# VH-VL binders against Vacuolar sorting protein 39 (VPS39): the designs that were tried, part 35

Target 1, 267 residues: Vacuolar sorting protein 39 (VPS39), of Arabidopsis thaliana (Mouse-ear cress) (q8l5y0r16to282)
Amino acid sequence: PARIDAVESYGSKLFAGCYDGSLRIYSPPESSASDPSELHQETYVLEKTVAGFSKKPIVAMEVLASRELLLSLSESIAFHGLPNLETVAVITKAKGANAYSWDDRRGFLCFSRQKRVCVFKHDGGGGFVEVRDYGVPDTVKSISWCGENICLGIKKEYVILNTANGTLSEVFPSGRVAPPLVISLPSGELILGKENIGVFVDQNGKLLQTERICWSEAPTSIVIQNPYAIALLPRRVEVRLLRSPYPLIQTIVLQNIRRLVKSNNAV
Short names: E, the ipSAE of ESMFold2; O, the ipSAE of OpenDDE; V2, 0.75 times the mean of E and O plus 0.25 times the DockQ between their complexes.

## First folded at step 14 (VH-VL; framework fv_benmelstobart)

Design n7 (from m2 with heavy chain S31D; at its last look DockQ between E and O 0.64; V2 from the best seeds 0.00; counts 0 for: pae E 2.1 > 2)
Fold by ESMFold2, look of step 14:
Structure n7 (fold): chain C 267 residues (1-267), chain A 122 residues (1-122), chain B 107 residues (1-107)
Amino acid sequence: as target 1 above (267 residues)
Amino acid sequence: QITLKESGPTLVKPTQTLTLTCTVSGFSLSDYYVHWIRQPPGKALEWLGVIWSGGSTRYNAAFMSRLTITKDNSKNQVVLTMNNMDPVDTATYYCARDYYDWPGTYYYFDYWGQGTLVTVSS
Amino acid sequence: DIQMTQSPSSLSASVGDRVTITCKASQDIDNYVAWYQQKPGKAPKLLIYDASNLETGVPDRFSGSGYGTDFTFTISSLQPEDIATYFCQQYDNLPLTFGQGTKLEIK
């Protein structure tokens, strides 16, 4: 079984990007997923595996629904057409990047490699133009746009990079066990991980709300698809409603999901 | 009023399994981490492990082969299970609440139980 | 594992004396140090967190300082009720580890 390092949703489907470079597509069972707005309480099953989707591990993904594109991070950053997954563009200057964030409204891409953060602007075709290059004190473990600035998880802390002048402002320390995780909300605010707890902050890293989202384990990745948050955990995926008290809607046990798909293929 | 109270046997025979229950009041186990810590007579405190608010656990590697921490949020109980007890495991066992404030948990303790002495002998 | 080496192991002082206790971490732990007071037969009581911040309700004769590997705990004017064992705790990494303690006695 392949280690899953990235997750994203498209319509009723769940995409899982794997360490072996495969892309796995999960769907709800036929009888349960007729309305995309409905609350889903049942286990997703593996529909398809795209072997050889990338030559290197898929470490991050994002669906650009307005553009019918899937962004993937592996050896570099690439764009793929949906639903057929054909490669449309590769951002060659992002070779060796370990994290990225896309700002769809402005057409801006930021990514990190080594101790640098780079910003590119989409030219409207299939190309990108470099806009900024910043030095940072250590490797970036998590990155996301926050307004026109960039929130970074570095070592065991969160900082905000001011894109106008390149300065870093401290937010607060991350967890002692789990690495930092920065997730952008559709509103432009953030969820910052602290162990299994998701802390809500505004675009300046200040308290947005007192309520926290609490996962059963520290997530390695979270995808926001309103009204749901979808978290990748070591051995499962948890889906929670993005409304306090953030109730658990569904758990997808990854090992059992693989066995269920194998059994369903036999019928 | 915030309280933690350890309960269970005070005498255990070598090779037996110790089960201790920490009963909490005044806070929710869905929000707070709870740790188990022990203190052998006249010795330094030893951290055993933690159960996170979400239910996952982290253990001190020195004990992890024989240590299990579980909880039941509805009963306000955190349970320590420690297999294959030895006389060296004689200690006062505490449960303690992880400090919680903005932005989250801190891994130091604002409330402790009174502790329960567990003696391991024939 | 991060070792916390505490010194001295025991200390006798007179009422009114300034008392200093040190902890040295085996690696850089920034300021992630707490100090506790433990009286005989009792659970520990938190005094200091983040190396230098006084916990609510703790008398201001207690203080702490340090960053990196070297940490100091001070009682500016020893009182009779301060008879206890004092120890540090690091919380930079798991496992959480504690100093062996300093047993403080009054002459």
Scores: ipSAE 0.567, ipTM 0.803, lowest interface PAE 2.1, mean pLDDT 85
Fold by OpenDDE, look of step 14:
Structure n7 (fold): chain C 267 residues (1-267), chain A 122 residues (1-122), chain B 107 residues (1-107)
Amino acid sequence: as target 1 above (267 residues)
Amino acid sequence: QITLKESGPTLVKPTQTLTLTCTVSGFSLSDYYVHWIRQPPGKALEWLGVIWSGGSTRYNAAFMSRLTITKDNSKNQVVLTMNNMDPVDTATYYCARDYYDWPGTYYYFDYWGQGTLVTVSS
Amino acid sequence: DIQMTQSPSSLSASVGDRVTITCKASQDIDNYVAWYQQKPGKAPKLLIYDASNLETGVPDRFSGSGYGTDFTFTISSLQPEDIATYFCQQYDNLPLTFGQGTKLEIK
């Protein structure tokens, strides 16, 4: 079986992007909702395998529901129509991109490629137009829209990229153990990871709280499911309340977890 | 006042396990990282490992197989356990606080314990 | 691991002299270097952080400079109380590593 490197949810289905460039589609079993008070384990079934979906490993995927598109990050960034999965667009300039962030409200894509940050706008014709290209001092490790600006984790620090003038403002140094991690919150705020600590900042990189969310270990990813923050740790998932003092709610020990995906009030 | 103090045996026999306790005051272990560093007589400092505020640990790979660091926040204590001690492990052992400036932890040390000399000898 | 090669291993100087100690990193570590003073029988004391920032309460005769791989620690005017061993330390990446130390004596 092919290694799964990316996971995304589309409706009731699960998309699994694989290392071999294939896309596996899983469907839920026929659910007999007998007792709503009981938690039921559902085993998803492989519905379809799309071989050759990508020439390179699929690193990430994101469903853009409002546009009925699937974004895939592999050799480049590509957009596929849903549900048929036909390729609609390929961002040629995104060849070699390592991170991206989609602004669904404005229809903007930003992505990083080495020491470059590019911004593309989704047009009304199903295409994308380049609107900005910025140079940054170091390789971008993490990227996220923060309002009209872009928050970057670059090598050993977090910075805010002002999209209007291209200037960078330093937020604070990142940790030494874990790579930068930028998480967007529904409120418009960001959580910036530093080792096992999450720091809250606004769109300008201003620290919003003197309190921090503290994980048992440095998370590799965080999914926000209000009112909870769900962190993927090396050997377990940790659920914390996204309210001070951010208490631990649950720990789930799981083996070989690589991805967390938010879907239908589930992770 | 911020203080760290190492305590434990000062003499250990070869192959035995060393257990040292670092008792801290003036700050909370839930807020700061604490490191263990040793120094053989007349030699350079050697970083052993760190325990994060959240309880996670990182070790020098040279010692990972025989080193364990734990803590009890409520007791303000960090414990170092090192197995299979050898005369080469003779050193002054220090616990040190990681420098912290919100929101950053920096991995250099602003406060040290006085150190405790541990001699490994038969 | 990042090696910190410190030089010299020992030096003797007179009161009032300018003293310089160097530390070379095995790779580019930006400015993530700290300098410590260790007096006999005592724990190290932080003097400089981020290569050139003076720690609070440390006399201004102490200074540091450098970026990348080459770092310098300086005492502008050596005082009798400065007899100690000095260490550089990198905190660019784990494991944290120290220089071999420089034993400073007064003539």
Scores: ipSAE 0.360, ipTM 0.774, lowest interface PAE 1.7, mean pLDDT 92
ESMFold2 (binder alone), look of step 14: mean pLDDT 91; pTM 0.932

## First folded at step 15 (VH-VL; framework fv_benmelstobart)

Design ctl1 (from n3 with heavy chain Y33S W52S W102S; at its last look DockQ between E and O 0.02; V2 from the best seeds 0.00; counts 0 for: pae E 5.5 > 2, placed apart)
Fold by OpenDDE, look of step 15:
Structure ctl1 (fold): chain C 267 residues (1-267), chain A 122 residues (1-122), chain B 107 residues (1-107)
Amino acid sequence: as target 1 above (267 residues)
Amino acid sequence: QITLKESGPTLVKPTQTLTLTCTVSGFSLSSYSVHWIRQPPGKALEWLGVISSGGSTRYNAAFMSRLTITKDNSKNQVVLTMNNMDPVDTATYYCARDYYDSPGVYYYFDYWGQGTLVTVSS
Amino acid sequence: DIQMTQSPSSLSASVGDRVTITCKASQDIDNYVAWYQQKPGKAPKLLIYDASNLETGVPDRFSGSGYGTDFTFTISSLQPEDIATYFCQQYDNLPLTFGQGTKLEIK
C-alpha cells in the first residue's frame, strides 16, 4: 500500500496525495443510503490513480471550491483544475515552501520559505500575480491569513506581519511542547497554540481576554468545523465546542492518526 | 538572460585602493541584492559584503574598515571599493546575485559573474 | 562567525562511483546550506539549496541531505564532467561562510 501524506475532500470524493507523487481518488460506494438520520459505514473504493501528479511527496492539499481548483504543496505550490486535475498554474517562487495559507475571499495566497513570506493573488483566470515579498527574522513554521495581515509562527514566537508596510509585531512566545500552530477562524480571528492551550487573538495580534481553549494535550493540528474545533492529539481526536467555555464534546481514540480533513460536515 | 560581469584593474600596488564594478543585466538592482565574494588562488571562497535592493549594506567584519559597496540602479552597476590593498588580498573577485532580495535576510547565490583576478604586487 | 568544516579536502574516484562530501557547521543552522560546483577557471555553480533541494537543471545524480550541523553532498554515479571543486555554504547568519572545498578528481 502506498503511503499517504496528504488528504483532501472534493464533494463526496477523497483525494489522497501519496509519497510516490501519485494522487489517488476514492469514491463512495454507489449505494448511498438515502436516510440522512442514519450513520453508515461506507467503504470507499479507488476510482483513479494519477501517476506523476507530483515529482516530490505531496505535503498538503486544499480544495478551493469557489474557484474549482486544487492547491497542492510539494516541491512547490501548484494549482490544478477540478475535476479534471490539469495543472493550471505553478508558483515557481514557492520552490522550497514549507507552509501556505489561502484567503478564499480575496483570492490571495501567502506562503513561507525559510525566512521569506510571499504573497500572490489569483487573477481570476488561471494565473497568479506576485504581490509582495517579505523578509522575516526567523524560519517560519506556521502561517495564516488574519484579515489583511499574516500571522506567523516562527521558531520562538508568534508575530503579525503587516502586509501594507511589512512591519512585524510580536504577539507572544510560543510554547515548547509543540511546533507553532496558527489556526484561522472564519471570523478573521486566530487560535494560536501554546502548549495545550489555544489562545484567541484578533487580526492585529491582540489577545482576546478570557478567550482560550484548553486541550487535554498539545494538538498537532486543529480543524474548525463550526460550531466545533477538532484537534488531533498524539493518541486521540478531541472535539470541543467552539464557544466559551469550550467544553469537551467528544474524544475519539484512534490508532496512528496522522491527518484531519474537513469535508461536508464531516471530519 | 541574467548576467553579471566584473570589471576593473587586474593589478594593484600595495596600499592602493581597489575599485571593481559589477555590471548586471537581465534583472533590476532595485529588486535584488548583490554580493561580493573573493577567492584567493587555490583557496576557499570568502564573502565580503552585500548591497540590498534598497541600498542597505552589510559587510564582513574582517573587511568593514576598508570595504565600501555602492550601487547605481539606473546604470545597473554595483561598485566595490577596498582600501589599503595587500598581497594577501590577491584573489579572484566575484559579484553574485542573491536568490532573492529580502531585507535583513540573505540566502545563496544563483547567478555569478565570471570573476576577475586581482593581483596585488609591487 | 559560523564555521563550515568540509571534508575531505580532496577526493579521487572512478567513473560510476558514489562520492560523498560532508560539511559540519559550528552551530545549528537548520537547513540553510547550499552546495556549489566550481570547475577550473569558472565561477561556482549552484547545485543544491536548502540542504537537499536540487537546483533546476542540475542532474539528479547530485543530492544533498542534513539538518542542524551535519550535512552531506552526494554524487550517486560520478561522471567525467563532474571533475571540479565542491563547496558548501551556510546562509543562516552573516557573515555568509563557505567550506574549505573538496577537489574531486577522476582516477
Scores: ipSAE 0.023, ipTM 0.642, lowest interface PAE 5.1, mean pLDDT 91
Fold by ESMFold2, look of step 15:
Order: sequence, then C-alpha cells, then structure tokens
Structure ctl1 (fold): chain C 267 residues (1-267), chain A 122 residues (1-122), chain B 107 residues (1-107)
Amino acid sequence: as target 1 above (267 residues)
Amino acid sequence: QITLKESGPTLVKPTQTLTLTCTVSGFSLSSYSVHWIRQPPGKALEWLGVISSGGSTRYNAAFMSRLTITKDNSKNQVVLTMNNMDPVDTATYYCARDYYDSPGVYYYFDYWGQGTLVTVSS
Amino acid sequence: DIQMTQSPSSLSASVGDRVTITCKASQDIDNYVAWYQQKPGKAPKLLIYDASNLETGVPDRFSGSGYGTDFTFTISSLQPEDIATYFCQQYDNLPLTFGQGTKLEIK
C-alpha cells in the first residue's frame, strides 16, 4: 500500500514518505507537451520507489538544501545524503519521536516524543549535542521553531514554549476535528491549521493577515517550496500557490486512489 | 530469476589473502546492497560486511582490519578480500542480497548464494 | 553487539507435531527479527520477517511471534520436508547477528 504520511520537494521532484517505510519520488512530466490544457490535467509521475528506505513508517521529511541532506523522521530522526539517500547520521535519543523542527540558521533541532520536547544543536565537532529537555502536558501533535521559542500544537490548542524557562503561552484553539498543524514559512512566519484552513501568524502568534489558505480537506502535512505550498490530504496531494488568493495549481493522484477509481468504474 | 554465486579458491594457506567473487544475476547492484556472511563448520553464521547500492561499505569490527568489499556494477560482481587468513577462518562463505533496495539501510536476506567452502590449512 | 541466544540447539519430533523454537535478544530489538530454514549443503531460505510476517510462498504452517527480546518460531504440524536447521537473525543494529541454529530431526 502507498499511504503517504510525509512529503518534501527537491529541485523539481516530490519525495513522498510512505507508511510501509518506502520513499516514493515523483517528477513532473516532460515540459515539451504540445497542448497547454493537457499540462493542467497532467499529474506528477512516479519516477522511483525506494523500498525499505526506513524500517518504520516515514512520519516527516525535510530537505536541508544548503547541506545536501534529507532529514527524515521514522523510528528516529535520521539524516541522509542527497541525491543518493545514504544514511549519514541518526539522532539516537529521538527514537520514538513523532514530530520535529529544524532551525537552519542556528543549527538547532527540536523534536517531541511522548510528553517531552527535546532540543539538540549541531556542534562544531560534526555531531549533535543535547541542549534542553522540557516536559509538556500532553503529546505534541505539531511543532515548529518560532524565533528562539517553539510553537506547539497540543490537543486542540496552539501554544508557544518559552525555551528560556519552559513555560507555555496560549495562541488560539485549533480545529475541533483535525489535529493542530504548525508550518513555518521561509520568512520566519507561521501557518497554523484550523481544520482545512491555514491561518497566517507572526513569530509571536499574532495574526499577520485576514486572508487564509484553504485546502479541500484538512491536510496531514504541508511542505513549503516557494512559491508553492504542497499539502498531503488523505487520498491526494494538492499544490497551491503561496500568493493570495492561493489558487489550486495541481493535484497529484496516488496509486491507491487511481486503483479505487478503476474499481468503481468496473461496477 | 535472481541468483548469486560465490566463486574463488577452496583452499588457502595460512597468512594468504582470500579473494572471493559474488556474481549476481536478475537484479542490479546499483539498486541493492550485497552482504558477505560466513558459517564456520558447526558454528553460527557470522556477518562480515556489506556494500550498499551506492558503493559505501560497512564492516563487522571483528574483521574490519583485514576485510575489504568492492564491486563492479557493470560486471555484476561483488568482491570480498580478506587478508592474513588463519585456520579459524575455515568456513562456508555466502553472499546475500538485502531484501530491500534501500541505500544504507540493512535488513534481512531474501536471496543467498549457494556458498563456497574455504579451507585454510598448511 | 546484539547477541541472539537460540534454544533448543537440537530437536527431535514426529510428523504432525507442533514444533517451537525460541530466540532471545540481549537487548530490545523491537520486531526486527527474521527466521531462516537451511537444509544441509544448501543456502538459507527466508521464512519470516519482522518477527511474524510470512515470506511469499512459505507454507502457512510456519509462524513467528514476539516483540522486544523474546521471539518464537513455530511449525504447527511438522512435515517430512521441514527437516532442516532453523535460525533467527536480528537487524536492529549492525553488526547483523544470528542465532546458533536449531537442528530439527524426525524421531
């Protein structure tokens, strides 16, 4: 099965991390198509499946382009060389982690496991060193750096963890059904999920604008590749432009979704 | 049809260097890791090392100082070189394919060579 | 290194018997265990992966279970063609390590 729990982009390609531990690589069709209307109906094409990329489901991924690395979260947090995908490092204490955030400017990694948030930094000696470990009141469902602090989605709330003293400050409630989802923008601002709606806030959790990005369904993950936002939905991937009014650019159908449609047509 | 086959000398003198070649068919060495594993007579299997699809290697620390694994993707060959052989190195040597085509991640083996018995004696 | 301690070292059973073999890991290895069958003079054959998943083409009489440190391999009804040595392998961490094997014979 091709259930996708994580997505990331590298150049023109999309990486999809699957529940079976495989990594699927999708590429755009050739640009020499003769009919522009056919280009609007084309979906990204599966280029390669790396079976056994991880021993456990891939929960999250991030391309660290300046470092030519892919960061993955599965059983633990691992770093893989690009483009060959060889494993170069594993953060052992992150075993059982369910979410993470990387601050590239400072070389800081934060991750959540159980009811803890842990912070590591890349040491000048080529390794990672633990900086701090914080207790939180429940499992963290989404996590992102916001400045030197950390924005967390816990239960149905967004909160900011003050890294200096470990206190939590409320931002606003998330949706009643969908779990919270925190996404950082290259600008340092955040998108906070409220059901199928993405709300834009600054690094302090203050509303940045009244306009919102709206997905067809509540996404399970979102990847930002300027000028695009790429969202993983239950049965598809949606690509939207990160410019008001945030139009839908493309939908990428998954193999499972295609097979289901063909089964219905056979009825 | 996926096959692996070990070839090389079956008798080696102490202190000599052993060179074994694993010839593979039915899959690409650019897509799969290949491992070397040995079994001394009446003893448990011992993992020696691996060469990944991308060409990187990992070795069992117990053999690391005298073990080299190389490959040639175009010839479908993986080569084990083991220096300074000793009678305790007498074993059946296997090459085996990692079940997954994942670079740098190691699992279990879905295809094994038939093995070649290498005897180290004067 | 992770040690895999397998028991028994040999086992004699009658056709139709239920056969049970165990492996104990020296540390928690999740479900990262595979089981192999090896007949004399032949290459090992993968039977079970991830402690309990049956490899394609392997008869249903073979099964496995376990999590953490204690793992069990079972043949529900022994057949004459099942006479072989069986062993476990862990793949949680390098070096990959194997149980010493269980030689299964008919009595």
Scores: ipSAE 0.195, ipTM 0.628, lowest interface PAE 5.5, mean pLDDT 84
ESMFold2 (binder alone), look of step 15: mean pLDDT 93; pTM 0.943

Design q1 (from n3 with heavy chain Y106E; at its last look DockQ between E and O 0.49; V2 from the best seeds 0.00; counts 0 for: pae E 2.8 > 2)
Fold by ESMFold2, look of step 15:
Structure q1 (fold): chain C 267 residues (1-267), chain A 122 residues (1-122), chain B 107 residues (1-107)
Amino acid sequence: as target 1 above (267 residues)
Amino acid sequence: QITLKESGPTLVKPTQTLTLTCTVSGFSLSSYYVHWIRQPPGKALEWLGVIWSGGSTRYNAAFMSRLTITKDNSKNQVVLTMNNMDPVDTATYYCARDYYDWPGVEYYFDYWGQGTLVTVSS
Amino acid sequence: DIQMTQSPSSLSASVGDRVTITCKASQDIDNYVAWYQQKPGKAPKLLIYDASNLETGVPDRFSGSGYGTDFTFTISSLQPEDIATYFCQQYDNLPLTFGQGTKLEIK
């Protein structure tokens, strides 16, 4: 079975970006066979596999619903139209990039490559213009916009890159087991991973709240679809409500997508 | 108010399975990591493993083939199971709470149980 | 695995004395060291984290220093209530590992 490295939702469907470069699309089953008013157990089924979606493993992806685009990271960063998945743009300078963050409000893209962080702006058509390029002390393991600045996970640390002058300021150490993971909220605030625990901080890296969001395992990625957080774990996807106490809503077992269990792990 | 207490047998025969229960109070197992640590007589403490707040475990490789840590959040209990006990496993066994402050878990311990001496002898 | 070598194994000192205990790591662990006190018949108590930061509520006669491989724990003026075993712990990598402990007695 193909390793799934990235997950996104589009309408009722789930997109899974795979290590073999394929994009797999999962749908819920048809709901026309029984009483429509009853709550039905739904199992996502594989609807389609787009073989050769990219030549290299799909490392990350994001649905830009307001723009009807799918952003993907593989060998480089590419944009595809939805729903048909036609190629719209490829950022050639992003060859070898390992992480990115999109700021939908401003149309800004940042990505990391080697020991560099690059910023591009969408020019309103289908193209992008380079704005800035920064040096950083080591390989960036996770990246996200925080306001007009950029939060980075480097080694076992979280830092904030000031985009105006390129300086780095420390936030706190990440976990001892899991690599750093930076996730931006629509409000511009952040979730910073520390093992299986998500810590909420403001745009300056200061504690936003005392409550944490806790996963069963350390996520490799998290997608925010208000009011839900959707985390990719080694063998499953967990969906939690983004409201304290962040209850588990749904679990999707990746090697058995045919069945989903409801209320898998209550508080 | 915050307490951890180890309970279980104090004498185990070679080849038998040791089961120790850590009963916690004053904090939630859904929020905190709990570790098991032992100290053989006259020797340094040895970390055995941890159960994360979410239920995942990490074990010291030296013990992982015979070690299991489980928990029941509703009963406030963390259970250590160690198979195939040997006289060399004679030690005081502790459970301990991972430090949990801003920013989060740190892998050092703010509260420990009193410990329970387990002797492995025929 | 990271070995923590603690010295001395035991120590006897007078009230008011400065007491120094050391731990040496087998590899660079930055400042990821904690120090604990365990009084006879009691559970261990965290004193120092990140090599030099004093835990809340711990008297300031206790201190720690070090970075990399060499770490020092100090009691600036020994008090009668400081009779205990003291030990270091690294948390840079799993498995977590501990020094052998130093049993401190009043002369």
Scores: ipSAE 0.496, ipTM 0.761, lowest interface PAE 2.8, mean pLDDT 85
Fold by OpenDDE, look of step 15:
Formats: structure tokens, C-alpha cells, sequence
Structure q1 (fold): chain C 267 residues (1-267), chain A 122 residues (1-122), chain B 107 residues (1-107)
């Protein structure tokens, strides 16, 4: 069986990006499709395999529902029409990109490639226009929009890239044992990971509060499903209320979990 | 006033298990990382491991197979357990608080226990 | 593991002297270095963090410098109460590691 490296949801369907560059589409059983509000323990069925979807392993995918596009990160960043999955655009300059962040409100894409950060804007007609190209002092490890600015994880610290003038401002050092983790909140704030804690900052990198989310372990990813923050830990999923004092709501022990995906009030 | 204090046996026989308790005061274990460090007589300091505020642990690989660190936040206690002790493990054992400057977790130490000398001998 | 090679292992100086201790890291660790003072029978005391920042309450005769692999700890004017063993420590990566220590004595 092909190794799945990326997962995304579109409606009731699941998209699985595979190491071999194929995209597998899974559909729920007929009984589950009739009432998506019900919880079922049923096996999804492979509906379609798109061979050669990408030339290299699919590292990440994101459904842009408002634009009916699927974003894929592989050799480059590509956009595909939904539901037909035709390639609509390929960001040539994103060849070798290692991280990206999509601003759905404004239709902006930022991505990092080594020590470069590029910004593209969706023109509404299936095309993308380059609007910015920044040099940064170190290889970017993580990237996320924060308002009109971009939060970067470089080396072992978080910085804010001011998109208006290209200046960098230091936020604080990241942890020693976990990679940088930047999570955008619907409120416009960010959660920045530092070991097992989440720190709240605004779009300028200012610490907003002294309260913190304290996970049992350093999460590898966090999904926000208001009013909850859901963290993927090495051996379990931890659900915390996204309100002070951010209490633990639930722990779900799961074996071999690799991805968290938010879809229609489900994770 | 911030204090850490190590307690436990000062004499352990070879192959036996060492259990040390670090009792803290003046701060909450739910907010701070606590480390265990040892120092053989006349030698350098050696980092053993850390327990995070959330309960997660990291160990020096040299001791991972026989070292366990746990804590009880409500009792303000961190416990170190080390199996299969050997005379080479004779050392002063310290618990230390990780320096914390919000939101900094720095992995250097601002407060130390007084240390407890553990001798491993037949 | 990152090795911290500290030198010298021992040092004897007179009151008022300038004392310098060095620590070399086996790899680039930016400024993630702390320095401790340990008096006989006592736990280490933090003096310097981030290679050059003086801990609160520490006399200003103590200082640190360096970035990358080479670090220096300095006592500008040695005092009698400074008799101790000094250690450098890196906190760039786990496991945390210490220098071998420098035993400082007064002539």
C-alpha cells in the first residue's frame, strides 16, 4: 500500500496525498453519506486514484472552499479545481518550497524557499500574481500569515516579517526539542508553540496575555475548532478549551496518528 | 521564597534502585520545568533529565534505559528513579528549576536544591 | 552530544587580578551558554546566561562573552569570596552538557 503523507477533506470525501505522487479519493459508505451529522464507525471506500497527480511526494494539501480550489505542496505549489481536480495554476517560483500559508480572506499565498519568502495574490480568474519577494537571514522552518504580516520560524526563534517594508522583528525563542509551530486563530491572533506551551501573540508579535495553553507534551500540530484547540501529541490527541485557563477537556489515545484535519465541525 | 530539596537514601547497594524525591516550594510544578543533575565527587556536572510542566519528560540517552522522572503537582514533588545502580553512579544528585522568563523556557537553572550525596557501595 | 571544552582546569591568581576562563563548544550553539559558580559543598549558582547577560544580584566584576563556539568568562578584579569552581553549560540542544570546570584559587 502507498504511504499517505497528506490528508484533506472535501465535503464528505477524504483526499489522501501519497508518497508516490498519487492522490487517492475516499468516499463514505452510502449509509453515512445520507446523514453526515451522525457519527459512524464505517470504512471509507476508495473511489478514485489519480496517478501522477504530482511528480514528487505530496507534502501537504489544503481545500480552499471559497475558491473551489485544492492547494497542493509537492515539488512546487499547485492549485487544482474542485471537484474535477484539473490543474489551474502552478507557482513556478515555489519550486522547492518547504512551507506555505494561505490567507483566504485576502486571497494571498505566502511560501518559503530556503531563505526567501514570496507572496502571491490570487487574481480571481485562476491566476496568481507575485506581489512580494523577501530575503530573510536564515532558512525558514515555519510560516504563517498574521494579519498583513507573516510570522516565521527561523533557526530557533519566531520573527514577524513586516510585509510593507520587509523588516523583521524578533518575537521570542522557540523551544529546543520541538520544531516551531505557528497556529492562526480566527480572532486574528496567533498561538506560537514553545515546547509544551502555546503562547498568544498578535500580528505584530506582541504577547497578548500571560495565560498559556499547557499541553502534556509538545504538539506536532494543532487544529482550532472553536471553542476547542485540538493538539496532536506523539501518542494521543489532546482537546483543550480555547478559553482561559485552557483546561483539558478530553484525551483521545490513538495509535499511529499522523494527521489532524478539520472538516464540518469534525476533526 | 523558592526552595528545592532532595530527599532519599544516601546509601544504595549495587544493582538496587535509587529513588529520590525533590520537594519544591514557592512555585508550582504545573508552571515550571524541573531537572535532575548529578555530580560525581570532584567531577563535572551531568544532566540526567527533565520533567516538563505538562508532565512530559526528556532524558539523557546515557540513562534513558534506567531512569524515570515523575511528579505530583499537588504534592509539589518530583521523583527520580534510577535502576541498576553502580558504584560509578556515586554522586551528589541535584534537582533544579528551569529558568523561566515568560514565555521563555531556557534550560539553564536559576534555583537548585542543596543536593544529596548518594553513595553506591556493597 | 555537544561537548563543552573548558580551560583551564585549574587557576591560581591574586586578589585584584583579572581572571579569564574559556569554553569551546563542539558545534555552533549561538549564545546559549550559561556560567555557574560552585563553592565547596554548595550547589551551583547561576552567574551568566545567554553568554553575556549578568544574572540579577551578581556583581558586575563578572562578565561573559562569545557567540558560536568560543566563549569567555571573566572576573575583572578577583575577590577572596570568588574562590570556587566555575562551569560553563550549553543549552542549545539536549542533552544539556557542562564544561569540565575550572577550580579557582587565590594565591
Amino acid sequence: as target 1 above (267 residues)
Amino acid sequence: QITLKESGPTLVKPTQTLTLTCTVSGFSLSSYYVHWIRQPPGKALEWLGVIWSGGSTRYNAAFMSRLTITKDNSKNQVVLTMNNMDPVDTATYYCARDYYDWPGVEYYFDYWGQGTLVTVSS
Amino acid sequence: DIQMTQSPSSLSASVGDRVTITCKASQDIDNYVAWYQQKPGKAPKLLIYDASNLETGVPDRFSGSGYGTDFTFTISSLQPEDIATYFCQQYDNLPLTFGQGTKLEIK
Scores: ipSAE 0.486, ipTM 0.802, lowest interface PAE 1.3, mean pLDDT 92
ESMFold2 (binder alone), look of step 15: mean pLDDT 91; pTM 0.928

